VHH binders against Uncharacterized protein C6orf62 (C6orf62). Designs and how they scored, part 13

Target 1, 229 residues: Uncharacterized protein C6orf62 (C6orf62), of Homo sapiens (Human) (q9gzu0)
Amino acid sequence: MGDPNSRKKQALNRLRAQLRKKKESLADQFDFKMYIAFVFKEKKKKSALFEVSEVIPVMTNNYEENILKGVRDSSYSLESSLELLQKDVVQLHAPRYQSMRRDVIGCTQEMDFILWPRNDIEKIVCLLFSRWKESDEPFRPVQAKFEFHHGDYEKQFLHVLSRKDKTGIVVNNPNQSVFLFIDRQHLQTPKNKATIFKLCSICLYLPQEQLTHWAVGTIEDHLRPYMPE
Key: E = the ipSAE of ESMFold2; O = the ipSAE of OpenDDE; V2 = 0.75 times the mean of E and O plus 0.25 times the DockQ between their complexes.

## First folded at step 4 (VHH)

Design e03 (from c13 with R53W S57I D59Y; framework vhh_8cml_1)
Fold by ESMFold2-Fast, scan of step 4:
Structure e03 (fold): chain B 229 residues (1-229), chain A 126 residues (1-126)
Amino acid sequence: as target 1 above (229 residues)
Amino acid sequence: EVQLVESGGGLVQPGGSLRLSCAASGRTFSEYAMGWFRQAPGQEREFVALISWSGGITYYSDSAKGRFTISRDNAKNTVYLQMNSLKPEDTGVYFCAVSTQLPFYEYAHPGEYDYWGQGTQVTVSS
């Protein structure tokens, strides 16, 4: 019958069908493998890294177009685009953050998702990043603020750093680093002659204990190419 | 067409070990998370273990922690479950499953998985 679990399953089935189509479409458009690296340091002696190569596109074409205008035309700022996306993400999750651990499937105004609590979730991260051709002007350093929440209701900021062949995000919190990587070999191969961006946003809940799989040495080696001091 | 084929199940005494394998064909799953679920007679499918595409992240049910190890070989499009210190309550049909999305928030929910195998029987009998 129609209970909360049945309604959640319907929302998940619809999301799965949509994400399968988008995932397959992106695979056709990109020869890509994208990394998300989370570095958590409880104390100076402990750190952990976990890798996620899969990116779930939850942005609408409208959000994508607005950001492209901001970086391409200068008629609409990148900061304005990111602020809009952050606000929508925060609003979608805010009502449940204080009363329960929240599980997140999607973060856009055009996607209606049911949130479900999990006891072993420690942090929430909402990320935005882009892929582009090697000759694009946006390979310049770009600073944009991202807001994310973790288990203590602390507001944290991520900064997007773009280099000639690398893109990364740095948390403005010395106790925790979040690194998102777009390797040059995984950049979009243009299907038309126009210079374009491909943008993705995702929301994740992450259990702290899973981060302990990785040794400190592995973290330093992995992060070195993207976050040189 | 996609097919997941489990193997390695059987009858074992309490305290024994089994290694389950799940071979995928018809599609590569090297970019997707894979997991194991089990179902005892008259009960719902319950989560056992999950491994991310890279093998860098694993999740286990409370009953599996410390006893079971999930691993994968992406070159062979195969996922494994090494089960040690088996108990009678581990008896059930074991299914492998693939999620084509990032299932971290709902990794223990069967509804997060798109492809399923037919299952392999594990019986732990004293």
Scores: ipSAE 0.000, ipTM 0.124, lowest interface PAE 16.0, mean pLDDT 48

Design e04 (from c13 with S57I D59F F104W; framework vhh_8cml_1)
Fold by ESMFold2-Fast, scan of step 4:
Structure e04 (fold): chain B 229 residues (1-229), chain A 126 residues (1-126)
Amino acid sequence: as target 1 above (229 residues)
Amino acid sequence: EVQLVESGGGLVQPGGSLRLSCAASGRTFSEYAMGWFRQAPGQEREFVALISRSGGITFYSDSAKGRFTISRDNAKNTVYLQMNSLKPEDTGVYFCAVSTQLPWYEYAHPGEYDYWGQGTQVTVSS
């Protein structure tokens, strides 16, 4: 016999999941949640994760407004992060672009892989900015494993996604949404899992200390098919 | 133990405006996301707007974009919905709702909200 409260919650969650699955079968539509990260080498450290609102203003104004709007009123310290980056005196280069197309929710998702080369970065993540455009093609749900080429080095990436209630075609997303792709081989380490959860916390626009275990656990469930055995 | 009370509804002609208020009593909700939903006769509750706990992030339904503005005053435990350019299809009972553990990818789903008000009637008609 389990906890009566947790058992009741599990029963309700199972019922909700069954109802969502039924609606999903009748309307093959879903929306993707978007993630962005940078990993920098801090002074006397191998790597650091910065909130996107703290990093993007230093690198480029082309993406700043679309990413920062979600955390402009947050507890994050933009000033301190900018000072840290300025002290590193890192030369930033123009981003490198590689585009991909994907059919999602009766629309076409045009995706650009963006890579910022920096001599002091030990770990670089590929940022994907996407545009949502209405598609003339039939809707096809796509599970995506994407590959990025950097010189002769090829990486297999994990696509992170979430679902909305399927009430209609979701083409009215904010201008230029962002994705993160991570090499599946790096998911198993505790540090990499913590980095993914931190990134998801940022993208849910909740202070990390106030993010519920359920929200974090749900994101891990979305990543489970890509986790190493 | 939380109570939500909506106000500001009424009868207005097409093209008019109304400002709805949702006052929370019991607990302070500065730590939770809050949303507005509406229900027309014979229909299920549909999402209208969402505001994050800090107020820095807002989401709107397609029908509300460009016409409605959601805002909050955490010092007063109150959420507002400013509705402009009202149309007959905006007629319905408007509810405010709080979620303590909202999955942002399901913010439009009524089942993800824990506390609801009793609603305020909005009628757009001559």
Scores: ipSAE 0.000, ipTM 0.114, lowest interface PAE 18.1, mean pLDDT 49

Design e05 (from c13 with S57I D59Y Y107F; framework vhh_8cml_1)
Fold by ESMFold2-Fast, scan of step 4:
Structure e05 (fold): chain B 229 residues (1-229), chain A 126 residues (1-126)
Amino acid sequence: as target 1 above (229 residues)
Amino acid sequence: EVQLVESGGGLVQPGGSLRLSCAASGRTFSEYAMGWFRQAPGQEREFVALISRSGGITYYSDSAKGRFTISRDNAKNTVYLQMNSLKPEDTGVYFCAVSTQLPFYEFAHPGEYDYWGQGTQVTVSS
């Protein structure tokens, strides 16, 4: 393996350089808030879908079922809107996000935190989950994306490599964003009647602390092919 | 802080079954994902199964799929691993683990877990 300190320093330098290149590219090419506003506006023109999602479900083991009862069908489904968004994101950023497509349990845990949707993105995540659960159509996977306008890259890298004190990272940029995408797979055999959940990245406007922790993890995954073993 | 205590291990014949329990202390048990790992002598800890906070999502290693079932009872602050069709290769010390934040790093990696129990021995021998 070589010298651990020398290897760690080399890995940090590689991650810093590549994150800076990625940040510069993302800042110039994609405005996620505009895309979410676009998707949200288009949906509201076709149904009352988002209005019902503002009703807070009772906190029970049936949280998902309560949301599903509140969702209305529409020919312009949230799934269709996400497919359009995915196509645009892939065209703008495909080579930068390929390595970030993975099965991530964390996005399901994040949905458990969205009991009180406070903004359009949280409503979209709740509606996406509701629509996906009711749909027998497979979701097309979308690419993960994250973005920073500025920040302490070195402290973020140290957090990733050390995997210590994930709460100690201070973020002073409120405009950072991370995507979480949910993908569904079906089991077709009679022996396995359960749906396999393939969890990808979805964009969430999380509390600053949670967003920072997620973004650091997403950055590590994105750059994993370039990191030494 | 969270403390974990495993139980239910033992000696069984190939094809047998065991149910492991992991009892956790703390009011925040229901806020975290829980996992099971195992370790054979001289080997590294390997992932076995994971259950989300709500219990709605579970993941299994390839060796555990179809044979093991992870579940949780948040009212009892306990997570379970039901092991069926046990094989000699399943022999090892089984550990319960907690991630106190989102497990969006590699969830099969031991480094993603903050709290660990001391383990319970499972031996599958003829």
Scores: ipSAE 0.000, ipTM 0.120, lowest interface PAE 16.6, mean pLDDT 48

Design e06 (from c13 with S57I D59Y T100E Q101D; framework vhh_8cml_1; at its last look DockQ between E and O 0.02; V2 from the best seeds 0.00; counts 0 for: pae E 17.1 > 2, placed apart)
Fold by ESMFold2, look of step 5:
Structure e06 (fold): chain B 229 residues (1-229), chain A 126 residues (1-126)
Amino acid sequence: as target 1 above (229 residues)
Amino acid sequence: EVQLVESGGGLVQPGGSLRLSCAASGRTFSEYAMGWFRQAPGQEREFVALISRSGGITYYSDSAKGRFTISRDNAKNTVYLQMNSLKPEDTGVYFCAVSEDLPFYEYAHPGEYDYWGQGTQVTVSS
């Protein structure tokens, strides 16, 4: 007898069943705000903070194809990816963003951030907020951690450098919640060859139930460590 | 190191069926994702099918999809390839291969597989 008085849990399970019958994701019932912080190794340097302009949820019935198509993990096993595929997971794609620096009156643009060979990034942090669609309620932080430490993606880049690969690669963090879509570019001169890895989009993988499990605090509270002010 | 031995090949008419087996020794078979490749006369090895270490995920080449079925029995350290509706272009030597870690987009590249069998001949002719 697990949760006889867990009315919220039972209501969520009924909603999930209805959405599956209609081939809809629970994520389609939410509005999202997402922010991406590139945290620098230098302690005094403030993060490069971006607001995602459009968070694109993908229905869970597509996840196995996305895992097999878009995941490259020289440091992680196929079995960890398969465990993720057995869960009721949604994908939240973030291809476009704008800088939150005030000296940039930025239109939204495709994500275009060089991760390597630059060596000044400590980690990538994604901050995800949700609310029920068309609600007047404030956005609340989703209770999940989305971090990708530079060492974890750099190990995967080094593996890619030792192998011939397509120009588009996907790497994931150890807990498989953040997937980076990377464009590998080769720059050549007559006597040398250089490679860069450029971040083109981010996808968050999240069990659907986490969309309704919120941490305390406001967007401002959670952004404050990363604000460029 | 693991040793792989394929069996079950032979001569069959178009439209016929064969079941290939790949028996592993040396390590627990459940530690590896498994692939089948084939090599036609005068050509490079090409991907046929993949099965995850648990057996929960399978993937097939376009030419195999709908006709071939990969499966595994981890208790017997064996993977199988059931080939139905065989065509002359399926003729070749079939190899099983294992990988300890198989990155995406490289599952069809023979260089990502750590251990290979010796192959079993499949001939489909009228």
Scores: ipSAE 0.000, ipTM 0.131, lowest interface PAE 17.1, mean pLDDT 73
Fold by OpenDDE, look of step 5:
Structure e06 (fold): chain B 229 residues (1-229), chain A 126 residues (1-126)
Amino acid sequence: as target 1 above (229 residues)
Amino acid sequence: EVQLVESGGGLVQPGGSLRLSCAASGRTFSEYAMGWFRQAPGQEREFVALISRSGGITYYSDSAKGRFTISRDNAKNTVYLQMNSLKPEDTGVYFCAVSEDLPFYEYAHPGEYDYWGQGTQVTVSS
């Protein structure tokens, strides 16, 4: 008799198979919480932490073209892209977020966070938590890493600067787990036209099989590194 | 539950070659990343190579790089490890492992794998 964890995993696999046959998403069986931390280069500067108001799961690879575009732009490998596309991936959309820190510059209630030009951000970190729907259990951290380093999205911004025709752009981290929806704005200054990139929304990509892979700890435990002391 | 059965091990002289095979049970072989590990007597199990679901991504340990090649045939539910230029230090039990969670390339640790074979003995000796 397999260990209890093995049995649970098997049961989950059966469930997934059934859901697939019914064209239902495993993600629909979960409630999600998500937090976004902007980690600054200065260690003394506390992270800007945001709580996502609503996480929307989508089971369609609606952004396949964007992923492939990244390959064309040599942002990531074709192999990794194909691997991702072949998986049953859930998209976790975060269209709205609220600041948990009002004392940090740029922390607006609306996800109108300027990402460029600025040099003070080290990385964006997304923390995802989930629980079974209708469960009295607490939210558990999903065992996945969602990080987007400044250098990685800046490279993509610079590449897009040369293109005049796009107002909305999508950039992604190397492992294609975090997608940033960016609004490009042109500001007229007395001297020159300046371009800024604002974050509009975030989408996390997660294989469905990982939806039940939880790390240990509470929401608080995982937020602690990003919370103001 | 996935069952894994390794084969192809044996005694070989230094500089020789072996091809290991791992046959997996089940219908969802293509959903799993596959890895090879080895364990010498009295040593910890160490990573050798891994291959993604589609076979498009492969990674090797430093020791294996340039000498070993991991491949898979999803139609046959089998993963292979071609080992060339074998050395005495390559001696050990070689294990096949399955990971349900490997999305890309970060899974070079035994803890990331869900199912293991019983292993096949590889002995490199003059």
Scores: ipSAE 0.000, ipTM 0.237, lowest interface PAE 12.6, mean pLDDT 80
Fold by ESMFold2-Fast, scan of step 4:
Structure e06 (fold): chain B 229 residues (1-229), chain A 126 residues (1-126)
Amino acid sequence: as target 1 above (229 residues)
Amino acid sequence: EVQLVESGGGLVQPGGSLRLSCAASGRTFSEYAMGWFRQAPGQEREFVALISRSGGITYYSDSAKGRFTISRDNAKNTVYLQMNSLKPEDTGVYFCAVSEDLPFYEYAHPGEYDYWGQGTQVTVSS
């Protein structure tokens, strides 16, 4: 009657049901694979730049299976996964950060990723630096090929990285950059700009109202060459 | 620095299975991620799977997910691709590849890989 295997099966079934409900509520907006990567840069002009990044799968058509598999193999805690279902989709994979080493050069504070304020990008970058240093990720970060500035952000630059199957949006802040990658399938619809604006808000952990119309316009201008006529 | 040799290809019926091996020579094998690519007649090379240096992280193409499993044995300097539920569309020459500095937005691009094997033929046909 008190079978641990039976109880774990019930817990996984409950998690599956909640993830399915969450996916259905987002189905009209998010049916693609998107990544976010944070890049930490050293300010020293005469020293080699140190770049570290982490690629985080945000959402795919099969993200439910990733989470269920993680719970089954103990990569994710059930409690943390259930808590994250009440937050933005970008935080769905946050339980992985709790297992990271915390001895990071340049970080002055120890924090759990899921508790961080949305506008606290420096702390997120420090945590991702720690993850990359201890990580088995097969990739090295790649920088943007061009930049521009606009309006109230004259001291900041928005970089757009694009590929046949991906577009990366980089917000250039002192000491950090954030890459937002969107699957090209979303560039096939004329209504992509509203989705891109919302995804930028989610992936940068910023309220949607913090993004300005100039940023949306600029993103659209750079993505137009990759959209059908 | 690294030389790659593939093996394990062959002719199978739809629904069949094959296990490909990639034997590497070189002192730095365990320090790099390894990928599998395939090329159908008259087509360009396309990404199939990628495995991290320790084997803890894997990435798959959409066509490979759920059917193929990439793994590695660093003590034997070998990467494997277990292919199940094979389809006629899986027919092609399969190559293993190494990149020493893989850009994360271009990991599916063959031009980003430094070392390649000669390939092994996989044919799925009735």
Scores: ipSAE 0.013, ipTM 0.447, lowest interface PAE 8.1, mean pLDDT 51
ESMFold2 (binder alone), look of step 5: mean pLDDT 80; pTM 0.821

Design e07 (from c13, 18 letters changed; framework vhh_6qgx_2)
Fold by ESMFold2-Fast, scan of step 4:
Structure e07 (fold): chain B 229 residues (1-229), chain A 126 residues (1-126)
Amino acid sequence: as target 1 above (229 residues)
Amino acid sequence: QVQLVESGGGLVQAGGSLRLSCAASGRTFSEYAMAWFRRAPGKEREFVAAISWSGGITFYTDSVKGRFTISRDHAKNTVSLQMNSLRPEDTAVYYCAVSTQLPFYEYAHPGEYDYWGQGTRVTVSA
């Protein structure tokens, strides 16, 4: 009696494997890939450590729900089945990864990622989205120097989570506000990376108070005068 | 208990303007998408406009694009609808709604919204 509830665990494993197999066979039905990036401050240095999840397929329709309903003849709740399935991809318990609103996702043909700060400054969660056909090359941490205008001229070293075909995600010092940065398709090439660093060097600092007010508008529109074609 | 209260409705001549406001009480909705729906006499509820939690993404039904503007104030827990160039066919009771969970493609479906106001009446004379 060393493994209580082993039959339920075996049944959940079978359901998880069955859903994964069906998702793989239906890969052409998925619109986007989602990644969860976790940012941890490295206390021994003035730097941050980045950890990125495995790919999470995302659909804009009820296809996965229909699959789950079709295999619901096992004694599981839908939420438990989805949680178990996604824990295979993401080991950290991030509630937002299993059920998300459209506006939190920002997952359109025009948007690739949203950086979402949490109240716990030591644990910043970034939601990364790419189209299904894009490169699976992993994101890597890069230290970059940025210049900001917060009333006065300010420059500091920031950490950027970067990929060859994607724009980096900018992380400020853990003791300061995180810049909310939304990437567009036209900014994903390596040629545009220098432009992103240049845009960040001249953009205004966004304190938490002002971030709420900016959310009523579009950050892209504010930066548009500085964007090359 | 959560309550949504609409205001700003009234009678206006064709070509005129009105601004509707929706105030939420009992709970903060700054993390949730909000929308405006309307119901004309003898018809079912139809989508008018929606705004994301951040305010950065907006959606409009084709018949109001360029005439209506949806906006929100997170600090005041309110959403507003500025209605310009009003037409007689805009005559309806307007409702604000909140979705705490909204599927990516379902922003226009009334069944996806958890909380609703009582509505405010808009009449546009020919």
Scores: ipSAE 0.000, ipTM 0.113, lowest interface PAE 18.2, mean pLDDT 51

Design e08 (from c13 with A33V S57I D59Y A108L; framework vhh_8cml_1)
Fold by ESMFold2-Fast, scan of step 4:
Structure e08 (fold): chain B 229 residues (1-229), chain A 126 residues (1-126)
Amino acid sequence: as target 1 above (229 residues)
Amino acid sequence: EVQLVESGGGLVQPGGSLRLSCAASGRTFSEYVMGWFRQAPGQEREFVALISRSGGITYYSDSAKGRFTISRDNAKNTVYLQMNSLKPEDTGVYFCAVSTQLPFYEYLHPGEYDYWGQGTQVTVSS
């Protein structure tokens, strides 16, 4: 009955209403974990790990203000970083600022994210954009919060990275995980330049379908140059 | 450190039902993904079913879809597999497994699980 895209849009709107009513995050709903790991290139020092504790969709068209307010009120206190986020969010609406994405078979949603690393790695902010796959809906931002974990995770990171792209990985499973590698030395340099490696599109996986490719999104850092290859 | 114990296996006729239980001890596993695998005589260990930490998400092999139901009780650190409409092809040793090393692993492969039970035999015959 009707267009498949129209039915998916109706289902997505019903899901959004349920999430607002319960005030639950998408991570809780789909039971996934997202991590950003910093691995020291020099002398293989212990890695730093940021675990996504909460992902909340932004359900309004005034999302730049809502994202910046949420960041300010929750887990990030740096005014200069808020200025960077504000500029980048505005630029994402400009035609010259495009993310490149690959569609992944077996996913009902897709996400792209932008993150701002600092030399104080205990605080990091991520802007996520999500939409229902195969819909004509534009990407809408979601807010993510991170918890800092310090421990011996290097064996796990090296095991995974030996099999995957070191700039970012997305694993195929019912609990979709995103692992983004950022070298902590770039965050600790005296120049305090942000370095954003290739960002990942997060594909939320439905149990009945097989993921044939991982999703990868790329976005340019408008205010900081990427490391020369 | 951590131990898994399966129970509920047995001999049933085609079309019958069995409910398998897997009790975990040592640590609380409410934060971990749990799965069921089986191994038929002369075959490799294969995936049967998976349940998320909260129990809100389940995934089944094609052979199990519509016939088997996985569930969990996090207060008891126990996972269950309700098997209905059993067929001779379902005969095998059934294992439960837990992955304690989140989040970097694909949960459909035996190699991604850290702790395994001893297995419980399921035999479907006339």
Scores: ipSAE 0.000, ipTM 0.125, lowest interface PAE 16.7, mean pLDDT 50

Design g01 (framework vhh_nb_b201)
Fold by ESMFold2-Fast, scan of step 4:
Structure g01 (fold): chain B 229 residues (1-229), chain A 123 residues (1-123)
Amino acid sequence: as target 1 above (229 residues)
Amino acid sequence: QVQLQESGGGLVQAGGSLRLSCAASGSIFSIYVMGWYRQAPGKEREFVATITWGGITYYADSVKGRFTISRDNAKNTVYLQMNSLKPEDTAVYYCAAGETYDYLFGSDSYEYWGQGTQVTVSS
């Protein structure tokens, strides 16, 4: 409670404390951190289309300040961003009035979310935590499956689970959780050594008030820099 | 230890075109996001355009529709094609490389910068 300026400062202080705590808890587990940016631009009134626009490897423990910088430059609510960042584990939502089904087989991947407006396109930035090995063996992370209640959406999702080269997922309700499965075995390093990571899932909660646009593109175009020839 | 070298700047009349080039040497070019920034006299450095390895592009509103960024990964080179130039486009243009999209996280996020190339657009 208070004036809007005081509440914004309180929200920022809570966000800073949460991000600092997250950074400290993960410092020993991850050599590198990754950011995934989602671009949203409306295509159809009855469908939300999204894409993974960018994959950003972070080779530093400065992700706390990078997230705060993003929030400062955002026109989105700090309260909404803080709610997303309070999740230590990705959660699935099953709306009561939709035959949405979820099947989670040990999905415990940690992630943070940040809301980010850019020019004329709204986006959500998802922070993924991953570890890279100097070997050809990928990590074998926990897997999850999300079954859409409509046949066309289920088909697109099953294809994402089966291949690395799929286009973004179409969802009927922008407020529902969405799973993306990303399996990447190799990254090139400045020393021409393969660095291996594996992203098994992304689960994203999309509050309706934060999304007015959806964009679609090829997921693999955005992830291609991290794959060998 | 990536080094960036810009070329292609010069003097051009309003409505004209220029193509800037940026050659990268050192580390693996293919894993880096490449961008162009510009700085006019007495002003702060301003984002112009960025491109990922896969060819996904982003532009500042002031140049959208007039400028095109592209890259040639085999030559470790990024290009900026500038059409319909205006006097307001007069600036030193800088090439940048990093593992992040500068427009999302600011210019401080890029690890490597070129020395810049002057573009002057006369009225």
Scores: ipSAE 0.000, ipTM 0.120, lowest interface PAE 17.1, mean pLDDT 47

Design g02 (framework vhh_7ocj_1)
Fold by ESMFold2-Fast, scan of step 4:
Structure g02 (fold): chain B 229 residues (1-229), chain A 123 residues (1-123)
Amino acid sequence: as target 1 above (229 residues)
Amino acid sequence: QVQLVESGGGLVQAGGSLRLSCAASGFTFSSYYMGWYRQAPGKQRELVAAITSGGITYYGDFVKGRFTISRGNAKNTVYLQMNSLSVEDTAVYYCAAGETYSYLFGSDSYEYWGQGTQVTVSS
């Protein structure tokens, strides 16, 4: 009889092959970063926690990579991070990014994510810019849930738990358009090899008229109490 | 039993307009993603336009600025307004209904399809 781990690996390989073929038809339409994670539930752990085996890049954009690089390299201050976010919002409204923005809106709508309650966006923004505050642990541990349907998996949940290794994500939630910087997670299982938890990231998909007000107004308003006098 | 029934196709001269309708039954229309796809003889099926349950729209590159997708949840109907038609728009147009992830995996991932309506554009 086959073992569950071997069957899981084979199922992931089939999904990767399907995604790889579809990526080619979508690549000409989009100019942004998409990552998709496939998650399998552990039977003995009756929770919304699942093992994440792989994250597959579908498309990329330089905007997200520049933000992630700045966070990883510890080159960011609160002011520098705010400037980068403002610049990228302006660039997304520039003519050369209009197609990417419309394509992002359509594509990201096909992968709904359920995150924290909307009222928690202030904490998420604070985590992104916490390096400014001179802390040995500038990013606090956070948890986010992603739910989606895919093939034989009627619904899947992904939990992200943060630790020291800093990773950022941009999410496509109509109730929350946020930038999350979450430490890379290691699952601590006593006497077992640590499993690295990988993140799912899909760029903003808000309608054009809402994007500027959310990204500029909301982010600036959340950051204003934390800016230096 | 789910049904999608397209109407509004026909013959039109280049530069003209057509409006397609797709009447849906047998599922909770307001909760589904709706799309229009087209297929010319000997070609692969391609995305024309899609609209989410929340009203966010997507268009294929060849129709942006010319076509408009909309939905009427009270009538369980999705519409495609086609303006400035060209010979290259000649195809069978299909209505499709699916879940959130369907678009990422292409047309074959939509759960429900109509039988199609022919659009022919003459020069």
Scores: ipSAE 0.000, ipTM 0.114, lowest interface PAE 17.0, mean pLDDT 47

